# Ledger of designs, part 222: miniprotein binders against a7ua95r516to809

Target 1, 294 residues: a7ua95r516to809
Amino acid sequence: ASLSLLSISDLVPDLQFIFFWMSNAIEILYFIQQKSPAYMQTIELMDDKAGSKESLLSATISANEEAMTILEEVIMYTFQQCVYYITKTLYVVLPGLLDCNPFGTEPSSEQCRRAAGVCVCAVCVMPEAVRRVVSVFQTTSDLLQQYQVHSEIQSQMFAYLFFFTNVSLFNQLIDKGPARGWFQRSRVLQIQASVKILLDWAKGAGHNHLAQKFFAKFCSTVTILASPPQQLSQMSWKALCAEHPSLKPVQLHRILTQYQLMAELGPLPIWQPSSEDEAYIYRTVDLLESFENH

## First folded at step 19 (miniprotein)

Design zs10
Fold by ESMFold2-Fast, scan of step 19:
Structure zs10 (fold): chain B 294 residues (1-294), chain A 81 residues (1-81)
Amino acid sequence: as target 1 above (294 residues)
Amino acid sequence: SKVRITIEVEGPPEIADIIAQVIRSLAEEAGAEEVEVRVEDGRVTITITGLSKRMAKYLLKIIKYLAEKYGVKVTYEIEEL
């Protein structure tokens, strides 16, 4: 009964039905909204069947607002179901991205050419762990396109998936990184290269803006950890905070402290939060969380 | 395999009727062969013919969600064709 151990390919048949019903609910909602001048031209260009659906829904004129609200609930429910199953799959495959080495230069057997007695092989290197994550995103994109889901809903889905990926990777790196050696500069550079492959995929898929927005926190973290010690030591606390606005002062301080411990560096600039209230609130929450775990 | 679903919605007529019409529209958009809505003594019956069994089961999950959300009682029967 658990889907967390299944590959994305195993989920496709079930996801197809959820995407199907979500797409249908969206289409019906847009037909009801046809009275809006802003949508009249768009609906007319996208769906020449609008008139038939309007005639059916006109019988519920006095209840149109309630029908639209119910359809919005259907859209929300099916959207949440898709996100739930897709993120369950992402949760299983994401940790592998932090352990893989994308700098491998081993010759792949995919293509080999001999010229002038010299064997020349084309190298196509993408770690399996990265391919698994990309596969989840690509399959989601394919399903959204197959069921002709409106671009606004597609953007919302990838916003959520990128948000989830960012939070999951950040939490894994911060919580497990020290014990796994992930804070070592060589390993951080490998993580940075793997993340770049995901970001390049997102750019190619037309989601560059969403990827920049929702991966900012994890990207800032990796950038700090990949920075030379001398560079970090020359920056003031204000400069560090300004360079990494996606990180809360408490998070930035934690990252720098862990970096210093792993790299055996000298003292870094003293931490000064952007707001005393913010620092106090986060410190209090951390104390309560730690206290309840004892 | 194709199925016939018979759904009975019980609740305040205002909300029950609107839910029934939304279900009807969803089924028609999905390519159901026949969709009939009947109102008798405060009970709304929706009969949907021609959806695949798997497609019908997902529609029923949606209907159950709506029933819980809006406080209406839904009962259903599936017949394989």
Scores: ipSAE 0.689, ipTM 0.927, lowest interface PAE 1.1, mean pLDDT 77
Fold by OpenDDE base, second read of step 19:
Structure zs10 (fold): chain B 294 residues (1-294), chain A 81 residues (1-81)
Amino acid sequence: as target 1 above (294 residues)
Amino acid sequence: SKVRITIEVEGPPEIADIIAQVIRSLAEEAGAEEVEVRVEDGRVTITITGLSKRMAKYLLKIIKYLAEKYGVKVTYEIEEL
């Protein structure tokens, strides 16, 4: 099946299986960790009539250690599988977010679980492209809650998904943005509004801190591009670096160069990189974000 | 379709009890409607009602793994409701 046809809904049955295993493995691991000390104490309190106490204790310790090791591997594997499937779905829907016009009249989703009719909930009023992205995250959240996955694992999963989303959107914007007109002010404002809707959802879902942290690069890029020329032209390289610390010098330089071209601004000495950063602006290998650095 | 699973655990009482508790917790987390645990003559019987057939199969895989790991004998029967 072409990746283009894969919806998050199509993956739900497989994800349910994986989440079940993950949750159960976590629970079993937790149970062993909590009960092992008590069990060992019970063995220690037994009469050593047969010299078997030490052997039993050793066997129990070894069995528990092996069980915990295997369970940890299962947890890691299932986590990775969940992330793999969810990120594939994100990969398909994320490009639509950059092309979305959130100011247009798009029909509300008729499939809102809360609506007997036209639902005006925050999700239903979202542009379709934004809603598709939110649906992936919401489905993930719902599954994590349904299977009562440990909160730390939930946080790690969302951290990675936000990381992936940021890298994907950032790289697409930097690489394809000029050619697709995404650097035009009107388009930038659309992107900014679309991302705000996503961030508002993340805030409502209790992931505000993670969203702010992991979307920082993309948000900084959009903020710079959305800035009026009159304002941005008054900001020095150093001021921009300080205001947008998530951006590498090479990234900031690329954004400003493209902005300058789009806005038909002449060379701006005030945007000239510092002598310290001059060596870094030529590191094109650092221009795009890597998916491996998480 | 929902199923009823009857699981029997044979082994050292301490280990059998631990396994039974784990199975109970897993079943409850899996959305079981009812979980009953009976201990008779060193044998633990766990009856789980209301799981989907798919969920039950997954639970049984976990139970098998635990049984092998802890050296206990586990038998089970599945009835479709």
Scores: ipSAE 0.006, ipTM 0.255, lowest interface PAE 9.6, mean pLDDT 84

Design zs11
Fold by OpenDDE base, second read of step 19:
Structure zs11 (fold): chain B 294 residues (1-294), chain A 81 residues (1-81)
Amino acid sequence: as target 1 above (294 residues)
Amino acid sequence: SKVRITIEVEGPPEIADIIAQVIRWSAEEAGAEEVEVRVEDGRVTITITGLSKRMAKYLLKSIKYLAEKYGVKVTYEIEEL
């Protein structure tokens, strides 16, 4: 099937199966971890008259270790599968977030229209492109809750998904932004508004800290680009570095260079990198975020 | 004991990239000290350093499963550190 046709809804049946096994494996693993000490103590308290106490203890330990090993493998497999499917869906929908106009009048979601006509809930008033992204996260959240997946695993899942989203959006903006006009002030403001909607959703979903942490680079980029020329031209390189610590020198330099071109500003000495950073500005390998640095 | 794993992923770029990211994330969560991803000539190379032998084994099984399921070619080399 073409990646372009894959929606999160199409993956729900497969995801349900995976989440089911992941949740079960986690529960069994925790059960073994919690009960094993009690079982071992019970065996230790048994009368050694049968000479089998040590053998039974050894067998129990070995069986538990084997079971735990298998369960850990299942958890890893299922987690990776979930991440793969969800990120595949995100990969399809995320580009739309950069092109959407959140200030336009878009129809309410089809789901809310069927229930009460025109719904004015936060989801229904979202631009379609934003709603598609939110739908992926919401579906993930709903499935994690439905199958009562351990909270730590849920946190790890969202951490990675936000990381992936940030890297994807950041790289697209830096690489394709100039050519697609995403550095134009009007477009930047649209992107800023769209990201705000996503962050507001994350806040409402209880993931505010994770969202703030993992979207920092993209948000910093958008903030700089959204700044009026009069304001940004008064900020030194050092001040910008301090205000946007998530950006590498090479990234900040690229953003400012592109901003300068779009704003038709002459060379600004105040934006010249420090002597300390000068060596790092030329590290083009560090320009795009690696999906490696989370 | 710690190991260094070099993984090569060949397939459609969109799939290979996603798989590479999942592998990287999994390695990091498994306690890898360093993870490098390189994309050259349509091939994705992932280098994982400092992973325990046990976790490396699990990671490799997971990678194999993903590779088979999504029809990508995965090769790997393991070096004991």
Scores: ipSAE 0.000, ipTM 0.213, lowest interface PAE 11.4, mean pLDDT 84
Fold by ESMFold2-Fast, scan of step 19:
Structure zs11 (fold): chain B 294 residues (1-294), chain A 81 residues (1-81)
Amino acid sequence: as target 1 above (294 residues)
Amino acid sequence: SKVRITIEVEGPPEIADIIAQVIRWSAEEAGAEEVEVRVEDGRVTITITGLSKRMAKYLLKSIKYLAEKYGVKVTYEIEEL
């Protein structure tokens, strides 16, 4: 409010305009691709009395190719603009997922009685922080549907948004987690529950495959941190690498090191990297993920 | 409410024609009752009748973007019906 922070709701009018043009450009591109062969065939059937048929064909091919190039650039530009505004909004709201408690304050006995007639339910509620993230995804879905954007483009949009979310959450947890207390098991369980709400939304929206693919790194990290000491101490480095293939050796090493520090465990087996992984860990100082899909 | 929009596109002939076709298609998909395209004195004139005022604003904003990006000159008039 006092800092004029833009919410997703504030951006909807601008996003509607961008989605409108993206949808129109996609439809026009499709139209040209479908109609171009028929038009070319019509020209081919014309009588070339003046030697103009080849010139007309060449001009028509050039015009169609230029039109398709312009439309493809418009589609790419509008797609990039949508992604830019949406991810900018996500970046502001995502840290809240790491600090929220989806188990909330247990419902009062009176709330339980009102809801069920008998007090039997203490259920996970959608915290405000999770609701803010879900609202960004839901608004995106609504706009894509409102402007009838093709399912392939919708899938590409959510693939990128999930990729961005995964990288953002992973980097924040790894970089700031120790100082924030996020590696404490109770906090990790809260994070795990919050992420489940987000993943459940994605499944309901028809994006389960994309969510499974693009959240793998962050989910692996949370799974390891939520593991009981007894279970984790029984696993070799090789077994952990095999079970969590999305994690780079340096990332896995960092996570295990933080786990040991936070758990205040007695003497633990050292999770010894392979010689190759150890060499990589030794020479690598950058453990954060890039926002580039390389 | 419904409007009539008259749009003039000036620029390289191929680009102006492509933009005119984009405008025509977009107007038809947006529910325009009538779309006319005329070529006069090296400019393309598009007359669009029957769009809502809201759809007309979206169309014009998009046209301005395309005009700026591809170096064509676009002028327009809106008349409320």
Scores: ipSAE 0.000, ipTM 0.221, lowest interface PAE 13.9, mean pLDDT 73

Design zs12
Fold by ESMFold2-Fast, scan of step 19:
Structure zs12 (fold): chain B 294 residues (1-294), chain A 81 residues (1-81)
Amino acid sequence: as target 1 above (294 residues)
Amino acid sequence: SKVRITIEVEGPPEIADIIAQVIRWLAEEAGAEEVEVRVEDGRVTITITGLSKRSAKSLLKIIKYLAEKYGVKVTYEIEEL
């Protein structure tokens, strides 16, 4: 289903078949990889005075290598299709993370629920906007597990999804943040809390290392913006660059400029760029991140 | 509903034969009831019986991708059982 705004749940039936074929291709590829050496040894041990063993060996090696390449293409195609549909859904739900308030989700004592014959009170719930994003990741994880996709492919899938999420959130915050008020301290703290919910989900799902790696830029941005004025004003440009190596000079400069404006700290001499970086703070072509991974 | 899908792959034998073999392996791994491969003078015919209509349709999308990628011609026919 294309050209319509579907929830992740609406895409599950179609995604199931893509994951199904990806899993089948992976299993076949690993079977060939495991059995090919043993089969080649069997051919090598054959008694054949006519010399047909050499021809069979050569032909089998060539055919197996080509079949493995085609299976790799099937895996890549199905992987790319999954990523396409999942990221298309993510793109629609991600901006909501920047506008939601996770601090307002704690229920009152009046919200008492009965569970297993016992009344349970004060259940904390995830904001709807965060839940929509988590549901995309959870559904992806569920499908990967349902079709027993190998852990290496699972890691690659979440690496890309985290990369996409990081770029999308960073670009939205930098490009639209000033007009939307997202750089105001109260909003930044809400964004930080929402991102922590995503990172906690990733940790629980076994993807903590990937989340830390691929969310580095957005996490650095939010960490700087959430810093108390007393703390941030005592840090030099060089110290900030060392602490946040994922940020390009133009990106760091834009973030600090917004921070200064919102915190009413006066001019930027406190965070004067190094002479080496001074030329790079004006490279507007480097401000926003590309969705293409090199 | 279950279907029978007949696929014809036309191209250089060295690539057409291997693509057909991969299609056969994919169908067998997916639980097809019967998979038959027939080779006739530069044309490979694969008959797959017993996949669901949706599985067959999704497999066909993959086959079309491979055909475009490797420069072979693929034609197909689906029959409901």
Scores: ipSAE 0.718, ipTM 0.934, lowest interface PAE 0.9, mean pLDDT 83
Fold by OpenDDE base, second read of step 19:
Structure zs12 (fold): chain B 294 residues (1-294), chain A 81 residues (1-81)
Amino acid sequence: as target 1 above (294 residues)
Amino acid sequence: SKVRITIEVEGPPEIADIIAQVIRWLAEEAGAEEVEVRVEDGRVTITITGLSKRSAKSLLKIIKYLAEKYGVKVTYEIEEL
């Protein structure tokens, strides 16, 4: 099946089982961790007949440690599988977010149609492209809750998914943005509005801190590009670096260069990198974000 | 439909026994009706009864991963009940 046809709904049945086993493994791990001290105490209270107590204690400790290690591997494996499947669906839907016009009248989702007409909930009023992205995150959230996955694991899952989303959107915008016209002010404002909807969803879902942290680079890029030329041309390189610390010098330089071209601005000495940053602006290897640095 | 899965684990006894224990715990937590573990001549046999076919298949993926990671040989048979 072409990746283009793969919806999150198609993966739900497989994801359900992965989440199921992940949750079960976590529960067993915690059970062992909580019960181990009690078992050890019970063994310690047994009559020490012929050194059997120490050997039994040692054997029990070793067996529990090894079992916990294997369970941790199961948790890691299932976690990675979840991430793998979910990120595949994100990969398909994320490009639509950059092309989306959130100011257009799009029909509400069929899924929230109540008997009395068009649902006006926050999800139903979202543009289709935004709703598709939100649906992936919402489905993930629903599955994590359904299987009562530990809150720390949920946070790690969303951290990675937001990281992946940020890297994907950032790299696409930097690489393809100029050619696709995404650096045009009107398009940037559309992207900004679309991202705001996503961030508002994340806030409503209780992931505001994670979203702010992991979307920082993409948001900074969009904020710079959305800035009026009159305002941005008054900001120095140092001021922009300070306001957007998530951006590497090479990234900021690239954004400003493309902005200058798009806005038909002449050379702006005020945007010239500092002598300290001059060596870093030529590090093209650092221009795009890596998926491996998480 | 429910299935009966018979899993055989061959390898170092210490590793095979622990893997078998983990499989047992996972199967029990998954709502298996019966889980039997037999150890004979360095081979561990786990019989799981009452899992759905889909749950069984997903469990087998986990077991395969563990087998590859720990260098143990795993074979299995699935019978529909």
Scores: ipSAE 0.352, ipTM 0.764, lowest interface PAE 1.3, mean pLDDT 88

Design zs13
Fold by ESMFold2-Fast, scan of step 19:
Parts: sequence; C-alpha cells; structure tokens
Structure zs13 (fold): chain B 294 residues (1-294), chain A 81 residues (1-81)
Amino acid sequence: as target 1 above (294 residues)
Amino acid sequence: SKVRITIEVEGPPEIADIIAQVIRWLAEEAGAEEVEVRVEDGRVTITITGLSKRMAKYLLKIIKSLAEKSGVKVTYEIEEL
C-alpha cells in the first residue's frame, strides 16, 4: 500500500521499532562504559609472568573503544531516523498553526484589541491544528518513556524538534505571510495565542528551557508584529536589535517593513539600520533559516 | 511471526569481529532465543533466532548503514519460522 502519512499515529508502529533498537544500543553502551574500568582494574592486579597481561590490556582497550564507536553510530543512525520521520509529520501539520483561530470560530473585535502577553479570552480553545502538533510532541514523549530512553537523549530530541518547529514556522511566516495576510494584527494575535499553547505544553513536559532557547526567533518575530504602533514606533533600530538578538538584520528589516505596511505608518527614520548592519540588509540568502543551522 | 536471520560480515578481521560482537550484543539485549557467531576464512557469520520479523528488518537496516560507513561488506538471509 502507498501510504500517505497523515498523522503521527500512522508512524507509531514503525517508530516503536526504531526507538527499541536505539534504547538497546544506549543500554549496551552504558554497560561497557560502566564495567570497562572495573575489568581493567582486575587485569592490572593479575600476575603476569608470561608477558600476556600487557597484550590482554592493550587488546581489550582497543576492542572496547571500537565497540563504543560502533554503538555510537547505531545510536546516531536510529536517532536521525526517528527525527526524520517525526519532523516529516511536523512539516505537514505546522502551517496549520498560522491559519487557525484559538479564540473560537473567529476572534471578536474586542479580543483582537487585547495585546496582553496573557490570554484573558474566555473563548480560547485548542484548535485541531494545534492539537495535531501537540500530539506529535506528546507521542514522541510517550515513546521515549515507553522505551526508557535516557534523559540526555530525550533532551537532544526535543531540542531538535523545537529547532525544526521554529525554523519551519519562521520561514512560513516570513516567506508566505504577506500574501496570506498573516501580518495583519488580528492574525498575528491568533498566531501568538496558538504558539503559547505549544510553549505551555513544553513547560508542562519539563522542556521549558529548550522551548525558550529554540523558539526565540519565531517568538521575537511574533512579539514585534503584535506590538502596538505607539510602543513600537518609540523604539530605535538599536533597541530592537538588543531586545531581539536572535533576529538577523535582514530578518528584522523585513519584519519592520511588513509591520509598517500593515499599520499604515509613514516612513519612520527611527527604524533605519545602522551603518554596520546595512550591508546585511540586502543579503537575501540570509532571510530564511536553514534546517541545518548549528 | 519469528524469524532466523543469518548475517555474513566480510572485511578486515579486526573490524569484522567488532561489528559481529556488537550485532550479537544487540540481538541478545533484544531477547533473541539464540545467537551464534562463527569465524571461517576471513568472514564472520552471525545467526540470530527468535526475533520478530519487524524487529529483524529494522536491525538489518541498522547493519546495512554500519556496513556502508565502515567499508565492510554485509550479506544476510531471513527465514520465517
């Protein structure tokens, strides 16, 4: 059957086997790391009248190092396979976050006027688009727990998933946002509320520090776009760069240009790039983020 | 359904032996009923009995990836039990 993978649930039967082998490789690696020193100490204490002790030590050290390298390759391969399939699913569901409305079927005019960081709207619901993204993260967490994957590997996986999510959402918003009306204030407030649901899930799952680190660029973008014109127009280019260090000069310039268009603000000298940043404004190659950024 | 897989590793003995040992450890940790390793004329043969067909398929994908990176040649056969 040619399977069009529509949900994370479709991948679980295959993912469980990849997580299974990854977990097994991790356990074997930890066993070697923990037991090798004790074994070496035992060899060191042996009487070696035949000249065999040093040969045995040398051979054992080499074999253990090579075995650990191979196990690390197994762990890396299985980790990359898990990330590949999970991010493939995320890529399909993430754009929905930019089109959904967490304020009910549509936001009221009063709800759209509230620019508070805390959602005080009683009509806020988890849209299906947001639920699909949360389901991918929750299923990943469940599989990591089911196969007892060590916490360090769990943190690395969510670090990458949050990195991927941030890049995907940022690129979609910057590249397609103007044509789809996503830079309009009402839409930006909806996007902000949807992202808050994801960040709240991450906090509840114990990944708050990773979410804060890896969502910084998209969160900065949405924060600027959601800012009231009176507040934003009083900030200098230098002040905006200092408050949003995750944004490159070309990215900040694009965001402010779109904000100026949507808010019908005249040309504002206050948002002029510094002389040292001007050279980077026209580097179109730096506008969108790479999924391979380190 | 359970399977028997036979894996043959060909390459420099020092590398082939370590790869075979890691494969044995992975199969044993996974709960294989029997794991046998035989060394004959520069090749290492690993026979694993009792893994499910799906577990075995994913193990073989891992082994294929390892072979491509290490420069050893790996061949395998699967028999359903």
Scores: ipSAE 0.675, ipTM 0.920, lowest interface PAE 1.3, mean pLDDT 82
Fold by OpenDDE base, second read of step 19:
Structure zs13 (fold): chain B 294 residues (1-294), chain A 81 residues (1-81)
Amino acid sequence: as target 1 above (294 residues)
Amino acid sequence: SKVRITIEVEGPPEIADIIAQVIRWLAEEAGAEEVEVRVEDGRVTITITGLSKRMAKYLLKIIKSLAEKSGVKVTYEIEEL
């Protein structure tokens, strides 16, 4: 099936099984970890009538360690599979977020049309492109809660998904933004509004800290681009670096250069990089974010 | 359709017991109607009744993976009820 046709709803049946087994494996692992010490103590207290207690204890320890190792592998595998399927879905829907006009009248979602009444929930009133992204995250959240997945694993999953989303959106904006007109102020304001809706959802879902942390680069980029020329032209390179610490010097330099071109500003000495940063400005390898560095 | 799965685990008693407990727990969580575990002479037999064919298939995939990783020999039979 073409990746373009893959929706999160199509994956739900498979994801349900993966989440089920992931949750169960975590619970079993936790059970073994908690009960193993008591079990070993019980063996130590047994009469040494039928054989070496030491041999039995050693065998039991080995068996428990092996079982825990297997369960850890199942957890890692199922986690990886969840991330794999969910990120594939995100990959399909994320480009639509950058082209979204949240100020436009978009028709209600097909799901809302099938309901006997107009659903006025926060998700139903979202622009379709934003709603599609939020739907992936919401479905993930619902599944994690449904199967009572351990909170730490939930946090790790959302951390990765937000990381992936930030990298994808940031790279697309930096690479394709100038050519697609996403650096135009009107378009930037649309992007800013769309991202705000996503961040508001994340806040409502209890993931505010993770969202703020992992979307920092994309948000910083959008904030700079959304700034009026009169305001941004008064900010020095050092001030911008300090205000946007998530951006590498090469990234900030690229953003400012493209902003200058878009706004038809002449050379601004105040945006000149420091001597310390000059060595890093031309490191084009650091311009785009990597998916591997998580 | 519901299925009956009979699983035989052969290996060191300590490992076989752990695997049997894991399988029992997984089967119960999967909504099995009945789970029986028999241990005889280092062989553990687990009989799971009442799972759907789909759930049984997933359970067996996990059991197979566990068996391969633990070096324990696992055999199974599926009967449609």
Scores: ipSAE 0.017, ipTM 0.439, lowest interface PAE 5.8, mean pLDDT 86

Design zs14
Fold by ESMFold2-Fast, scan of step 19:
Structure zs14 (fold): chain B 294 residues (1-294), chain A 81 residues (1-81)
Amino acid sequence: as target 1 above (294 residues)
Amino acid sequence: SKVRITIEVEGPPEIADSIAQVIRSLAEEAGAEEVEVRVEDGRVTITITGLSKRSAKSLLKSIKSLAEKYGVKVTYEIEEL
């Protein structure tokens, strides 16, 4: 039970520690990059032509290059540690997102008030499972802002977190979805609504471009599964491939097969792969996504 | 359970100084009560006081990795307080 109570808030002290180190290393690196040309110019203005000026210049260049390399390693290490802790937390909370219902929340006694014989209640749309995921992203954003981490590093952090979330959700849906009933239309609509909450958060946080890029595969999957049978049946394999370029042929084929079974559309196949794509639709190695960037 | 760590960094002066400043920052954030950096006879010495044994071990692992990567020699001594 202790493990289920662990949240991003429990990791904040450790994350503050690592973000502090990363921020300082970035600032020192930036300082060296900005000031190094001035030092070189100062050396070049020296009067000594007997080779000591050249020796000093060479030594200074080497020393500055080594210092920058050390700082880059510290930044890389602390970045990797932040990613490790944050994604470890995400791994625990993400499965709940596929199994929650964001359509309405029963009013709690704390949110209800009775006045003149009428109950007045507030309705919250965000399920606890979605709130936990959003809290991880929001806490990360808050820490990056608190320690004044440069915007480019912030973008790299959220790029990786969105990449991780996309892969985790996609793999879980494809691998466990059939057994869990997640391909049923009602469940897919619930998943779509939950994902929309995450995407809306990303847009509000200024990360809409990253979210569009790194959630493409999972969003395509959910979009296909949520499509009405009349609409989806009118699309050819070629049209579906063109509309969903993030999906590999084997992935698209698996999704469409599950859709066909759940929608009771009759005998397979309704969507016929091209002869070129047909060679790849049975490649099991390409079904699930890797957490490795190629 | 608290320790004092004395670290000596041997290498080219500018690289040794840069590494020493990184070590200082890492130690301060790890909760060190005192961090002192001293340059003496061409060596950089860093004295870190007040870390737990666990924090000290983690810090030393990071320092060892940096030293190995950049070809500087780091020697250290741990003293229980």
Scores: ipSAE 0.000, ipTM 0.103, lowest interface PAE 22.5, mean pLDDT 74
Fold by OpenDDE base, second read of step 19:
Structure zs14 (fold): chain B 294 residues (1-294), chain A 81 residues (1-81)
Amino acid sequence: as target 1 above (294 residues)
Amino acid sequence: SKVRITIEVEGPPEIADSIAQVIRSLAEEAGAEEVEVRVEDGRVTITITGLSKRSAKSLLKSIKSLAEKYGVKVTYEIEEL
């Protein structure tokens, strides 16, 4: 019950403060980096009155280096804080994505309900669970743009958020999927459609490459699970490995085993791991993705 | 009697680490003699020693409220030393 109360909107004031300082620190850092050489040249061109020039130059260099170091620390710290708050909100909303039925007639967003008409905008037609996830990313994007955060930092932010999202969704699907019925074909198709909406949003937001890269494992898993038994049963282990290189052997083996159980398929020799992969399919430590590998 | 509290935090590492730091601070403020934070396989374990049973109960209430606020699962065990 209480988890549902932490909306991204509640964190906006704190995030605004952090983004403000992050952006300012970046701007000051760039300013120092760009002007420092010119300033040093100006000092070097000054008349050397009684050895004061070398001392001034040394002091200026030292002060600039110290300032740059401090600014880098501030940028790193503020970045981490932003990621922390945003991932916290994602952690709350992401489970809803796996339970979402995007084919249902869900009512329009509250924001569009307040408008005197049926809004057919892409956000209003999104399922509520998808819209909640998109809202986190959109709010992040809006804040980054509002504070004119450097494009590289924006890319790093979204890279991490997509990474986090992929790991979270993948791990939940692998760990809890069988018990929650997420491996059922009807549910898989719902998940696939929900993820497609999210990916379409990311594409529209200019993050297509990042989304494709960082969602690869989750998308591969969903693609395999969404495949008809007739089609998937004709694919060899080696073919599946080649088509889904983002999946570790242990992960692919787990997915196929669960698929077999769900589809009531007997053991399929064609899905047997190669002798090379056989040693790796038992590495349960590699089954779930780590959040630390980014 | 002094108690040992073992707290496990389940959640994203970034959140779990932050919560662990808050728990550490709360434990220290409560007069804990030792606070150990371990991170293994994405699980954060906090071991607190040296608290009274009363202080431990108060701390656990605060931790529960914190866990609810942050939406993380916190489990704990109390051992009387």
Scores: ipSAE 0.000, ipTM 0.179, lowest interface PAE 14.9, mean pLDDT 86

